# VHH binders against UPF0284 protein YN1551_0030: the designs that were tried, part 14

Target 1, 347 residues: UPF0284 protein YN1551_0030, of Saccharolobus islandicus (c3nj62)
Amino acid sequence: MIKEYYGAETFILNKDFAYILVIGTTDVSLIPGLTIAGATPELTHFTPAADAEYVLLGKCKSINTIPVSPTGIPTPALLTRASLSFINPLKIVVNAGSRILPKIPYIDLQGEPGKDIRKQALSMEKVNNIMENSIKLGEELSNEYELIMIGESIPAGTTTAMATLLALGYDAMDKVSSASPDNPKELKRKVVEEALRNLPTDSLQRLAKVSDPVLLGVAGTSLGFKGKILLAGGTQMTAAAAIINEFDKNKLKDITIGTTKWIVEDKFADMLSLAKQVGVKVLASMLDLSISAYEGIRAYEKGYVKEGVGAGGSAIMALVRGVSNNTLVRKIDELYSELVGSNNLHI
Below, E stands for the ipSAE of ESMFold2; O stands for the ipSAE of OpenDDE; V2 stands for 0.75 times the mean of E and O plus 0.25 times the DockQ between their complexes.

## First folded at step 1 (VHH)

Design F03 (framework vhh_7sr4_2)
Fold by ESMFold2-Fast, scan of step 1:
Structure F03 (fold): chain B 347 residues (1-347), chain A 122 residues (1-122)
Amino acid sequence: as target 1 above (347 residues)
Amino acid sequence: EVKLVESGGGLVQPGGSLRLSCAASGFTFSDYAMGWYRQTPGKQRDLVADIYSGGDTKYGDSVKGRFTISRDNTKNTVYLQMNSLKPEDTAVYYCAAEFYWDTGSKYTYDYWGQGTQVTVSS
């Protein structure tokens, strides 16, 4: 039920852990044509806050609707909540720089929303705040836990992830993809190529120019944490691992990425090539949603959504504890039914 | 079932005006951004105009000041008022409904209409 790559091992995951959700936004998500249809500020800016609220509460407070697409496909936060319901770990929401703040308790890294990476993503003051405060968080968590799982919620974060990987010297061009029907790969390449012009020599200054607050918060928390880390996410987590490796060449031995089969098997991305280049271990959840009663849930098997909010890593955590595929899908269906039962989108 | 139906296209002389309409059904219209895109044969689709759920608008550089996007949430309809039409505005115009829920991913749930032809004859 779990595929292992690069020497990744599941036995290290059978420990108590804290779930850390790092949230943020970036103005890269607002570049016309990059998400092809143009992102709405209302929906895009609220997504990280709404995801965090859903994971913790089972409902969203920051939006007027439920987190389900017009065709009934739910946010990956639903998969995360279902998986974690069998474990009930401590859940910590960390604000690295979200434009909209969640209406639940969170730890603030004193960052800011990312700006256009073609000019400057983050001021050095805010980069220093994010790194210092996230490292301190990791150090504090080391007193209580031997294992943490870090997830993320940031719209359009794959563009900043690609820019980050390229700025750090990895072969990442076109290996981070989009499901856009009109293929914004050329626009994405132009934006990233412009962002990479006249890069500073200093690594932290390079990251300030082209990265995003969530990647920095994930990396800083990881650098501060002394135990084992599961980075719960897709290709964005290879960028986080690359940042970690830039500042501590020996740290990746304690880090594994936990993702979904939908990311690993994605024809429009190359997750395994990126992980191989960075030198990070990967676990993929082989969760089979084809048995779901709901078309919206089965849409994940058709390559919609695929990952986010730590969905893959959360499924891995449930599976290694003996939760069966059938039991997990039943819980997903139960939460989906509850969510849709209050749904203004369907009569 | 989500459905977008465009209307109002046709043949018009340079300097003329057209108003496109897009009737939407199958979702909570007021919560979604709506956009107009256009495509000429052999080219990629280009943004013409977007209108967000809160009413903010964005326009492509070539149409700014000539075209106006608007929406009527009580009728589940988005409009594109096209003034001072030029031969280069000739294209198939597509209506799109935009919703971004993916976190940590680039997947956007876009619904497209069938398109409506606009021809500006010189």
Scores: ipSAE 0.000, ipTM 0.242, lowest interface PAE 12.3, mean pLDDT 85

Design F04 (framework vhh_7z1x_3)
Fold by ESMFold2-Fast, scan of step 1:
Structure F04 (fold): chain B 347 residues (1-347), chain A 124 residues (1-124)
Amino acid sequence: as target 1 above (347 residues)
Amino acid sequence: QVQLVETGGGLVQPGGSLRLSCTASGFTFDDYAMNWVRQAPGKGLEWLSGISGSGGYTSYADSVKGRFTISRDNAKNTLYLQMNSLQPDDTAVYFCAKDWYESSGFPDYYFDYWGQGTQVTVSS
C-alpha cells in the first residue's frame, strides 16, 4: 500500500531504473547536540561512506559495524538493501563532498564537504563544479533510462534543508524531520536563523552560503535528467525540489518524492506542507514493520530514524512490482539477523 | 528534557583503574536500562555493558567481562562503570546511553539518548 499526494501516481514507476545514491558531509554535523543526541558529532563523518558500502556490498568497509542512529537503531540502508534485493537495479554512488570516501567505486562531482552554514557552506567554485558535473551525469543517464531514483546520505542534512528552503522563500521554519522522535527544533532554529543573516540576492550565491553538497548534487542530476525522477527521501527532498524549481519552473511535473509513512505522519515536522508549497508530488510507502521479529526494526513504527538512503522510495519500488509487505519485512528481518549474528549488534 | 552527563575519565597507566559516572535527569531513571558504549580512535562504536532499570540484570561484552563492573544508584539517578586492569586498547571516548524501551526488568540495547562522552586514555 502506497499513499498518493498532490497528483502523484505509481503507474510511472513500473519501469527499469537506476538507483543513484548521493553522499556528502557538512560541518553543521559538528555542532554539539544537533545530529547526535549526547554523542560527539565527528563520529557522523563515516555514516555516508558506510551507508553506500552497505547498500552495494551488504557490509561496511569504512567502519567495523553498520551505521547506527543515536537511538541505536540500524541504518535505513538496511531497508533499502532489502527492497532493492527484489529488483537488482544498477546502483551508482555519487560523491558530492564526503569527508570520508567510500571504499567502493563512485562518481566524484569534484565538490567539497559543506562548511558551517552560519559562515559559508561552499565556495562558488565548488558549487559550480557540483552543478556542472551532476547535470552532465543526469544527461548521460538519460541515454540509458526513462526513470531514475535518487537517494541521499548526509548527517545533519535536515538542518541545511531547512536553511535552503527558507533562503529560497518558503515557509519552512520548524517543518523538517529528525532521526529522533524528539526533533531538536530550538537548536536547529538558532543555527538556521544565524545562517540566514545577510543573504546574497543571487540564488546560486544563497545556496553556496546555506546549502550542502548533497542537495546540490541531487538537484543538478535531476535538472540534467530528461525522464521521470523519484526523489527517495523525506523533508531533505523537498529542499532539493525547491532548488530544481528555482532553476527550471517546469521540471517538477517529471518529479515525485518517494518517502515513508513515518515522515509524512511525523508530528514534529510538516513534510506535506513543504511539498505543497514547492509544488512537488509525494508518494508514501505505508510499510508496516510491526510484524518484524526484531524490536530494533519495529522501532521505526515508533518514529525512530524514519528515512534515509532512499528507504521509502526503495520500498515503493518493491511494492509497485508486487512484493508484499510480509515478504519485504521478512527480507528486512533476514538481513538484520545476518548483521546481529556477525557483529553482536543486538543481544 | 533528558540529560546524561559523564564524569571520571582521564589518563591512567596500564593495569590501573578508573570509575566512570553518568548523572541522568529528565526521565524516571529506574524505568530504563542504562548502557556503556565506547569509541576508540578510528573505530566504530563498541557496546560494553548494560544494566536493567532495577539493577537486577547485567550484561557484558567479552572484551571487558571480568574487568569492568556496571552498577547504578537509582536514588541518585547515577550510572557507574568500574574499570579494572585497564589496557592500552581500552583507550576510547566512553558514553553512557539510555535504553529506549521502558522496562525495569530487561534492556533492549537500543538507545534514544546519549551523554557527551568522557575520554579515557591508557598509557604510560
Scores: ipSAE 0.000, ipTM 0.159, lowest interface PAE 19.2, mean pLDDT 85

Design F05 (framework vhh_7nfr_2)
Fold by ESMFold2-Fast, scan of step 1:
Structure F05 (fold): chain B 347 residues (1-347), chain A 124 residues (1-124)
Amino acid sequence: as target 1 above (347 residues)
Amino acid sequence: QVQLQESGGGLVQPGGSLRLSCAASGFTFSEYAMSWVRQAPGEGREWVSSISYSGGSTYYADSVKGRFTIARDNVKNTLYLLMDSLKSDDTAVYYCARDSFYWGEDTPKYFDYWGQGTQVTVSS
């Protein structure tokens, strides 16, 4: 039920852990065609806050609806909440730079929303704030936990991830995933090529130009944390691992990416090649959603959404603790039925 | 540029009450969680209470639960600490602090800006 790549081992995950959700937004999401078809600026701005609220509470407070894509597919926060319901870890929401703040307790890294990477994503002041504060968070968590799982919520984050990987010297063009089954490769390529012009020599200044607050927050938290880390996400987490490796080349021995089969099997991306280049271990949840009663849930099997909010890593955590595929899907269906029954959803 | 200025301290008898205020300027107050931290004579700093950016969540140290109330006014950029049933052990300099982080009461506290402090003395 879990595939191991590049020396990854599932048995290290049978420990108490904290779930850390890093949220943010980027103006890259406002470039037409880089996000889910039909996404609006309103949906894009509210998604990270709404995802965080849903994971913590089972409902959203920043909007009057529960997050659902324009095509009727529920947010991966649904999969995360279902998986974590069998474990009930401490859940910590970390604001790296979201335009809309969640109406729940959160840690504020004192960052800012990312700007268009073709100009300048973040000021150096905000990059320094995110890095210093996230490293401090990791150091503090080290006093309480030997293992943490870090997830993310940031629309258009695969575009900034590709730019980040390329800026750090990796062969990443066209290798990142998309929430759509058909990855908009040409548009991402053009945006990223423009962003990579006139890169500074200094690594932090390079990241300030082309990255995003969430990747920096994930990397900083990881750099500060002394124990084992499961980076719960897809190709975005290879970019986070690359940032970590840039600042501490010995750190990746304690890091594993936990993702979904939909990411590793994505024919329009190359997750495993990116992980191999960076030198990071990968675990993939082989969760089978085809048995779901709901078309929106089964859409994941068709390559929609695929990952986010730490869905793959959360499923791995449940599976290693003996929760079966059938039990997980049944729980996902229960939560989805509640969401559909209490929301004015249009398919 | 960031400034935090406390007021409302003073001498009070055991069982009495005080209201501390902290005027914030130089940043968007409504975007930050805020805390009160105290330091008693000859002791280290002790976190007292925190409030979320919106005021929707509040957290208290076990030593002050049920006696102190933290509040904020985002229109006036002011943080408050209402202290009831004061004890001699509450004698300390009370600092207004801006949280770099906001989370539950069982998590570490990290602060990036501090006020000058206001003295609270609980004595006969």
Scores: ipSAE 0.000, ipTM 0.145, lowest interface PAE 17.1, mean pLDDT 86

Design F06 (framework vhh_7w1s_2)
Fold by ESMFold2-Fast, scan of step 1:
Structure F06 (fold): chain B 347 residues (1-347), chain A 119 residues (1-119)
Amino acid sequence: as target 1 above (347 residues)
Amino acid sequence: QLQLVESGGGLVQAGGSMRLSCAASGFTFSDYMGWHRQAPGKQRELVAKIYSGETAYDDSVKGRFTISRDNTKNTVYLQMNSLKVEDTAVYYCAADFTYWGDSEKYDYWGQGTQVTVSS
């Protein structure tokens, strides 16, 4: 049902929690060959806003089409919405630096979209804004909750995650996942190697050069929060955990990553090695989508998409509360049918 | 989902007082909360807002209206004193999660509650 790694425990998750979705964009997504086939700058820029809208409303307002790939594979936001429908937690959208703002309420960290990491990802002014405001958010959430789950939506975020891990001294080259089954390792390696040239000695300045606003917002919220935290995501969350550890060496005892089996079992990455190096606990949802009626949903079993918007962590939260795999897949199929039917898409 | 429900409107005489309540579900009090109003034939305008323990008011209501919150009830209030006929409007509760309280952004709005001040 749920696999536990490195001392992770599911019993701490049977508590009320808030779902925090940190959104942002980075110009790394615009580097030729790092975007998926058929992805446009428009689709790339709108993805975080559309994901946030879908989780909260069940529909997107910022795009004229549905958040489904050209081959019918839906955004992981659909899996998140399905899982959270059995719990109905407080949902908070946090803008760390999205180029397109969602047409729903959000907390603004006063950041900015990330720039090309080969030059400079973020100004120090914006890094300070993101960190200060996200820490304050975590402190405020501590007044209401003993547990929060933090997810993310940022295209090309695995490239900035790899650069972040390497800049902080971890053995991370070629260990991050990709939304594609065929991870474009060579191009990511070249981009990251160039980004790592002439790194500053100060940790915050290193992050300003090579990271992204979402990783900083996740890390800051976590540093400010006094309770237990489930970082809902894949290899990107190991980078967030590394940032947290850089600024508070004892904080990881309160943090667990919740991800999917598709990330943990990804032959073209190494999630567990990254988590072990950083010293962060991992839970993996063993959700089986092979029983879905829809080819687009079953594509996750073939290594497409795999994670995002907190899909794995959300599934773990539902599973811990007694929702079965069959019940979750039925809800996923229901929401997929509604999403596809609204746009007359042939599946 | 985030939902805002206003209550406490009605008819009141000029010089009187009235308290509006806005019960919120699906968010924390650390978010920006405000009261807006719209009189017939006029544009919707900000009356008062509360954020991070700070309050701000439109000049037309300063000294007469007070915005506050109750953390235990997840409710924001607007205490209206020394009411004038010109305060007659539909009053809307709004939640804005941006730190700068941008009323031009998409906000969650309550359904509105009518306040009528008679001479």
Scores: ipSAE 0.000, ipTM 0.106, lowest interface PAE 21.4, mean pLDDT 84

Design G01 (framework vhh_8cml_1)
Fold by ESMFold2-Fast, scan of step 1:
Structure G01 (fold): chain B 347 residues (1-347), chain A 124 residues (1-124)
Amino acid sequence: as target 1 above (347 residues)
Amino acid sequence: EVQLVESGGGLVQPGGSLRLSCAASGRTFSDYAMGWFRQAPGQEREFVALISWSGGSTDYSDSAKGRFTISRDNAKNTVYLQMNSLKPEDTGVYFCAADYTFEYGRSPSEYDYWGQGTQVTVSS
């Protein structure tokens, strides 16, 4: 089941596509309270590399532990891998600026990790590198595909997304989601308000001050790509769409955001208002994880994690190809069992 | 802006069938999710059926499920509600509504555009 918003349509997704995962880090993740509870801020630097490795290999090489929270809730990379296992698209990892590099092949945009947005997120040199190289990547992909799906992995990325939307003139204060059921709205607000002081007039310079390498890499790849694009993600993808619209006013007709019901139904955010303001279409996967055998998987139904690594868009791609909710959840359970070492009796 | 005009209502005996049509005029019909709602005498409007802008997704109220079918023809800018096995409790004014979002359980008060309604009476 897929919910369609703002003119989005599922039938365009029944085509061969490449899965593009843009990874990066930002020092905003070092601010206590803006990342998932129970992790030290420094450990989040490993998350994008570990997510990319898990999607491609089914295991992580860059961390000594498995990618689950202390309470057993897995990275959304697990949902993405499960969904894409029914399709097996080409998977391309794109490094926009991660502090920890994945131990798998990747395309390097020659960016850098984002710095504290209250000062300056990125140098103009690195912004230009990310934009030029990602646009070129999109142009190259246009020779092989009519459709691509772009996902992301960047800790604390909803804070930079909110700052980006506000810097571009959208009504976005307190409208972005969080990996926690309890969105740290007050902390995000304070960080973003400080970041928005003394904004440059030039759009690219504004983005250099308050954005992050992943949003720029997603936007650049989209701007370069000639076909249809599914931006696989939540409120962060509304910020990416806003950047795209800033540089090409006609591009959003070819773009749809694919997300999860947990994002669109998040009562502590407002995904649909952001999408409507930007003018971007939205599809939401209605995947029901309540039937999972594992509490860690069912935690998504309680508002934990919700999205990331293109989980919602990947589920949509599987669902439009006839994969049922039951089949998808069975695969998720299988991979979770493998990841945590539990016995799998379903397959 | 979109204008909606319902037709196809009438008087029918219990167990009978009716096909309602909703003709839309305006530039953006194919961008809208379309719904059917009804209002019985002295009652508030209630949801009956919903169809996405492409026709790929549908939703039905419990009372409509298995008896009613919603469909659309975007080339004709028209939405249909095929109503079978009609019951006296199906009596009411049936309204066509348009909204940019396809959302299950969405309140009638949240829809952007409405038709004037067409009367359906199921009586012996």
Scores: ipSAE 0.000, ipTM 0.165, lowest interface PAE 18.0, mean pLDDT 87

Design G02 (framework vhh_7z1x_3)
Fold by ESMFold2-Fast, scan of step 1:
Structure G02 (fold): chain B 347 residues (1-347), chain A 124 residues (1-124)
Amino acid sequence: as target 1 above (347 residues)
Amino acid sequence: QVQLVETGGGLVQPGGSLRLSCTASGFTFSSYAMNWVRQAPGKGLEWLSGISGSGGDTSYADSVKGRFTISRDNAKNTLYLQMNSLQPDDTAVYFCAKEWLYDSSGYRPDFDYWGQGTQVTVSS
């Protein structure tokens, strides 16, 4: 039920771990054409806080609506919560630079929200803060755990991931996933092409120009951590792995990406090509959500959403511990029913 | 080539009704969620309603819930909005929009194609 690529192995995952969720925002999410024209752009600032709250509490505190689309497709945080409910790992929320702070405990990297990558995403001072503080976090976690799983929540994060991969020299144009089952948006390519003009020579300066606080926080935590790491995510995690490899050529031997079949089988992206170029191992959860009672859940099988908040890696952790596909889908359906049954207030 | 064409707008008295239609071409209509969005004079865009590809799931903004009904005819590649109990504040250009997307981190909505719109005016 888990497919292995590029030398990835599941046996290293059957041990205690901490779930680390790195959250942040980027002004790339505010670029016209990348948001609904019937919702305020400011609502995208609440997504990382709401996702973190949902994973920890089973409810959102920072929004007055439920985290589902108008047609009933839920946030991938629902899949993550379902998977982790069978394990109950320590959960640590890490703020790399979110405009809205979650109403739960979190560790602050002293970063800032990312800005328009066509100009400058982050100041060097904030890049240094994120990297230094996340490396220290990884070093501290090494005293308690031999394994960690790192997930992410950042709206428009695949755009900054593509820009990051291209800035580091990888063949990544149009290879990142989108929430759509179809082709990537034309605007995403245009934004990234403009961001890549006049790149500085130094790697940290390139990342300061085109990356985002979450990718840096994931990379820094990984660089500091001395054990094994499961990067729970899709094409965004190939960008994180690329940053890690840029600063430590030997580190990827301890790193595996855990993702979903919907990401690795996405015909309008090429996650496996990105992973191969970077030199990172990949595991994919082969979950079958077609047996769900709910159309919103079955939408994942049609290529909607596909990944986020560490959904694929979390499913892998549950599957490795003997949780079946049927048991996971039953739990997903239970949480979905509870979530939509609580939809008393909408923006 | 994806194309969406709205029709059925016009002038109506307060309390009246109108039915909007959107004819779609260039894609497999039944495979995609469809939405209605409006823009009132001097205002931003407001999402009103969405419907799944099968028509099995529908959703509405609170401002129109109970007054508007979204539906589709997949055999005719047509989306509908039945508008009842119309009020002057419903005066707007109404757009048909394909696909409600989420980015990889959650529930950020996105539309990949829009129609040109149809004008609805509610006045005496």
Scores: ipSAE 0.012, ipTM 0.365, lowest interface PAE 8.3, mean pLDDT 86

## First folded at step 2 (VHH)

Design A24f (from A24 with Y102F S104G; framework vhh_7nfr_2; at its last look DockQ between E and O 0.68; V2 from the best seeds 0.00; counts 0 for: pae E 6.5 > 2, grease 25.3 > 24.2, SAP .687 > .668)
Fold by OpenDDE, look of step 2:
Structure A24f (fold): chain B 347 residues (1-347), chain A 123 residues (1-123)
Amino acid sequence: as target 1 above (347 residues)
Amino acid sequence: QVQLQESGGGLVQPGGSLRLSCAASGFTFSDYAMSWVRQAPGEGREWVSSISYSGGSTYYADSVKGRFTIARDNVKNTLYLLMDSLKSDDTAVYYCARESGFWGDTYKPFDYWGQGTQVTVSS
């Protein structure tokens, strides 16, 4: 089952498509208090690479641990890989700016890792690189595809998304999602409020200050692509849509956000309101993980993770092609059992 | 306001046992996985054990497997760590932490921490 919002029922998803995963990092993930058990904040720098590797290979190369939380909650890449396994589309990893590069083939936008948005996230030179190269990528993809799905992997991306939306004039304070059941709104608010101080007047300069390389990569790719676009994600993709709308006011007619029910039903966020403000249609997968054999997977129903790596969009793509909820969950369980093995969980 | 408060730490001899408790408040305790993390002097924080929101699944670091038991009482909003066969290397401040997702998350896999309780294992 898929829910449609704001006219998304007219969006065509039954075409062959390419899956584009844009990866990057932002130093917002390194803000004080981020020290994790058994690791350093730098561990988050491995997340995008690991996610990309897992989606393509079924295993990680950049890290030796499994991408599962201490209590067995898997990366959303698991959902993505499971869903896409029924379709097997072309998968392209795009590096917008990662501190850790994936050990797989990828396209480089010649960007840079995002820095602390409280100062300056990106140089204008690198912003221009990301936009120019991603636009070119989108154009090239148009030569072969009429539909693409774009996913993202960037820790702290919801914070930069919020900052981006606010910088572009949208009412986005305290409305973005989180991978936690309880959204750390206070911390996000503090960071974003500081980031929005001394905001430049120019829109591109504002983005350079408070955005991240992934949002720009997603936006550029979308701007260059001539066909239909499913932005697979939640509030981050809403921010990307906002960026797109800033550059081309007519582009959103060809864009729909594909996300999960956990995002749209999140009581600690308001993704649908944001989408409405931006003017982008939304599809939500009603994937039910409560029937999973594994508690770590069922935790998604409790509000953990919710989205990432194009999980929602991927599920939508599978479901519209006739894959049942039960079949999809069985595949998720299968992949999960292979993933956890006998090793220690990712810390 | 979310609050976590550890208790039960102390001085014990090698081979001894301790029971740590963590009182949780300010949130729906049963909705969250919980963890114990410890930090020895001069060392970084080390994950010790985790328990799922329902208590149905438990996880342990290799260093404590077979010796420590994590448990929770969702009615009492309390997390426990039973520590048996304690060793000198177990000496650390033990923290209770609420788990959050770190995949695509804003900051960290643990969003709230207690103040910690000191555990000292010495003859």
Scores: ipSAE 0.023, ipTM 0.367, lowest interface PAE 5.2, mean pLDDT 90
Fold by ESMFold2, look of step 2:
Structure A24f (fold): chain B 347 residues (1-347), chain A 123 residues (1-123)
Amino acid sequence: as target 1 above (347 residues)
Amino acid sequence: QVQLQESGGGLVQPGGSLRLSCAASGFTFSDYAMSWVRQAPGEGREWVSSISYSGGSTYYADSVKGRFTIARDNVKNTLYLLMDSLKSDDTAVYYCARESGFWGDTYKPFDYWGQGTQVTVSS
């Protein structure tokens, strides 16, 4: 139920671990500037707070609606919460730079929301804050854990990931995933090509220009942590791994990306090419959602959403501990039913 | 080339009915969730209704629930909005929109739009 790539091993995952969810926003999520009036359009800035709240509480506090698309497709946070319910690890939310702060406890990296990468994503001051504070967090976690799993929530994060990989010299054009089955590559390419104009020569300055606070927070936490790391995400985590490799070439031996089959099997992206270029190992959850009672859940099998909030890595952690596909899907359906059945929030 | 073409708009009296259609081409229509979005004069765009890729699930804004019905014909590649009990507040340009994804890495909730069709509810 788990596929292994590039020497990835599942036996390293049979340890107690902390789940670290790094959240942030980027104004790239608003390009080309189209916003739908009402509750659903404004969710792009509220998504990280809502995801973090849902993973921890099973409900959202920062939005007036449920974390479900207009057509009933739920946030991947629902998959993460279902998988983690069988393990109950310590869950830590880390704010790398979100415009909307979650209404739950979190660690603040003293960063800032990412601005438009076509101009300048982050100030060097805030980049340094994120890196220093996330490295310290990783070091502190090392006192208690031999394994951590790091997830992410940042709308438009694959666009900034493509820019990051290209700015660090990787062949990444058109290789990142999308929440859409179609993958709107033309829009991503145009934004990224503009962002890459006039790049600084220094690698940290390049990251300040075109990256995002979440990639930096994930990378810094990994750089500080002394132990095994599961980067729970899709093509964005290849960008995080690339940043890690830039600052510590020997760190990747301790790092594996844990993702979903929908990322690895996506013919409009190339997760495995990116991972190979960076030199990072990959595990893919083969969780089969086709047996779900709900069309909104089964939509993942058609390429909607694909990954986020640590969904793939969380499923992998449950699967290696003997939780069956049927058991996971029953839990997912239960949580989905509770979420949509108690929608006091706007649909 | 993705294309969405709305039709069926017009003038109608309060309490009347209209049927909007959206002809889709240039993509595999049955793989995509679809929405109707409207824009009243001087206002931003407002989500009206959505339908899943198979047509098995439908969703409505509270302002139109019980009055509007969304449907799709995956053989004809056509999206529909049946509007009953129309009110003055329903006056808007109505757009057919293809959902690009709600969560994750998409920075647009809709990636393709039709040109819109005007619905005017007046006496």
Scores: ipSAE 0.058, ipTM 0.547, lowest interface PAE 6.5, mean pLDDT 87
ESMFold2 (binder alone), look of step 2: mean pLDDT 84; pTM 0.844

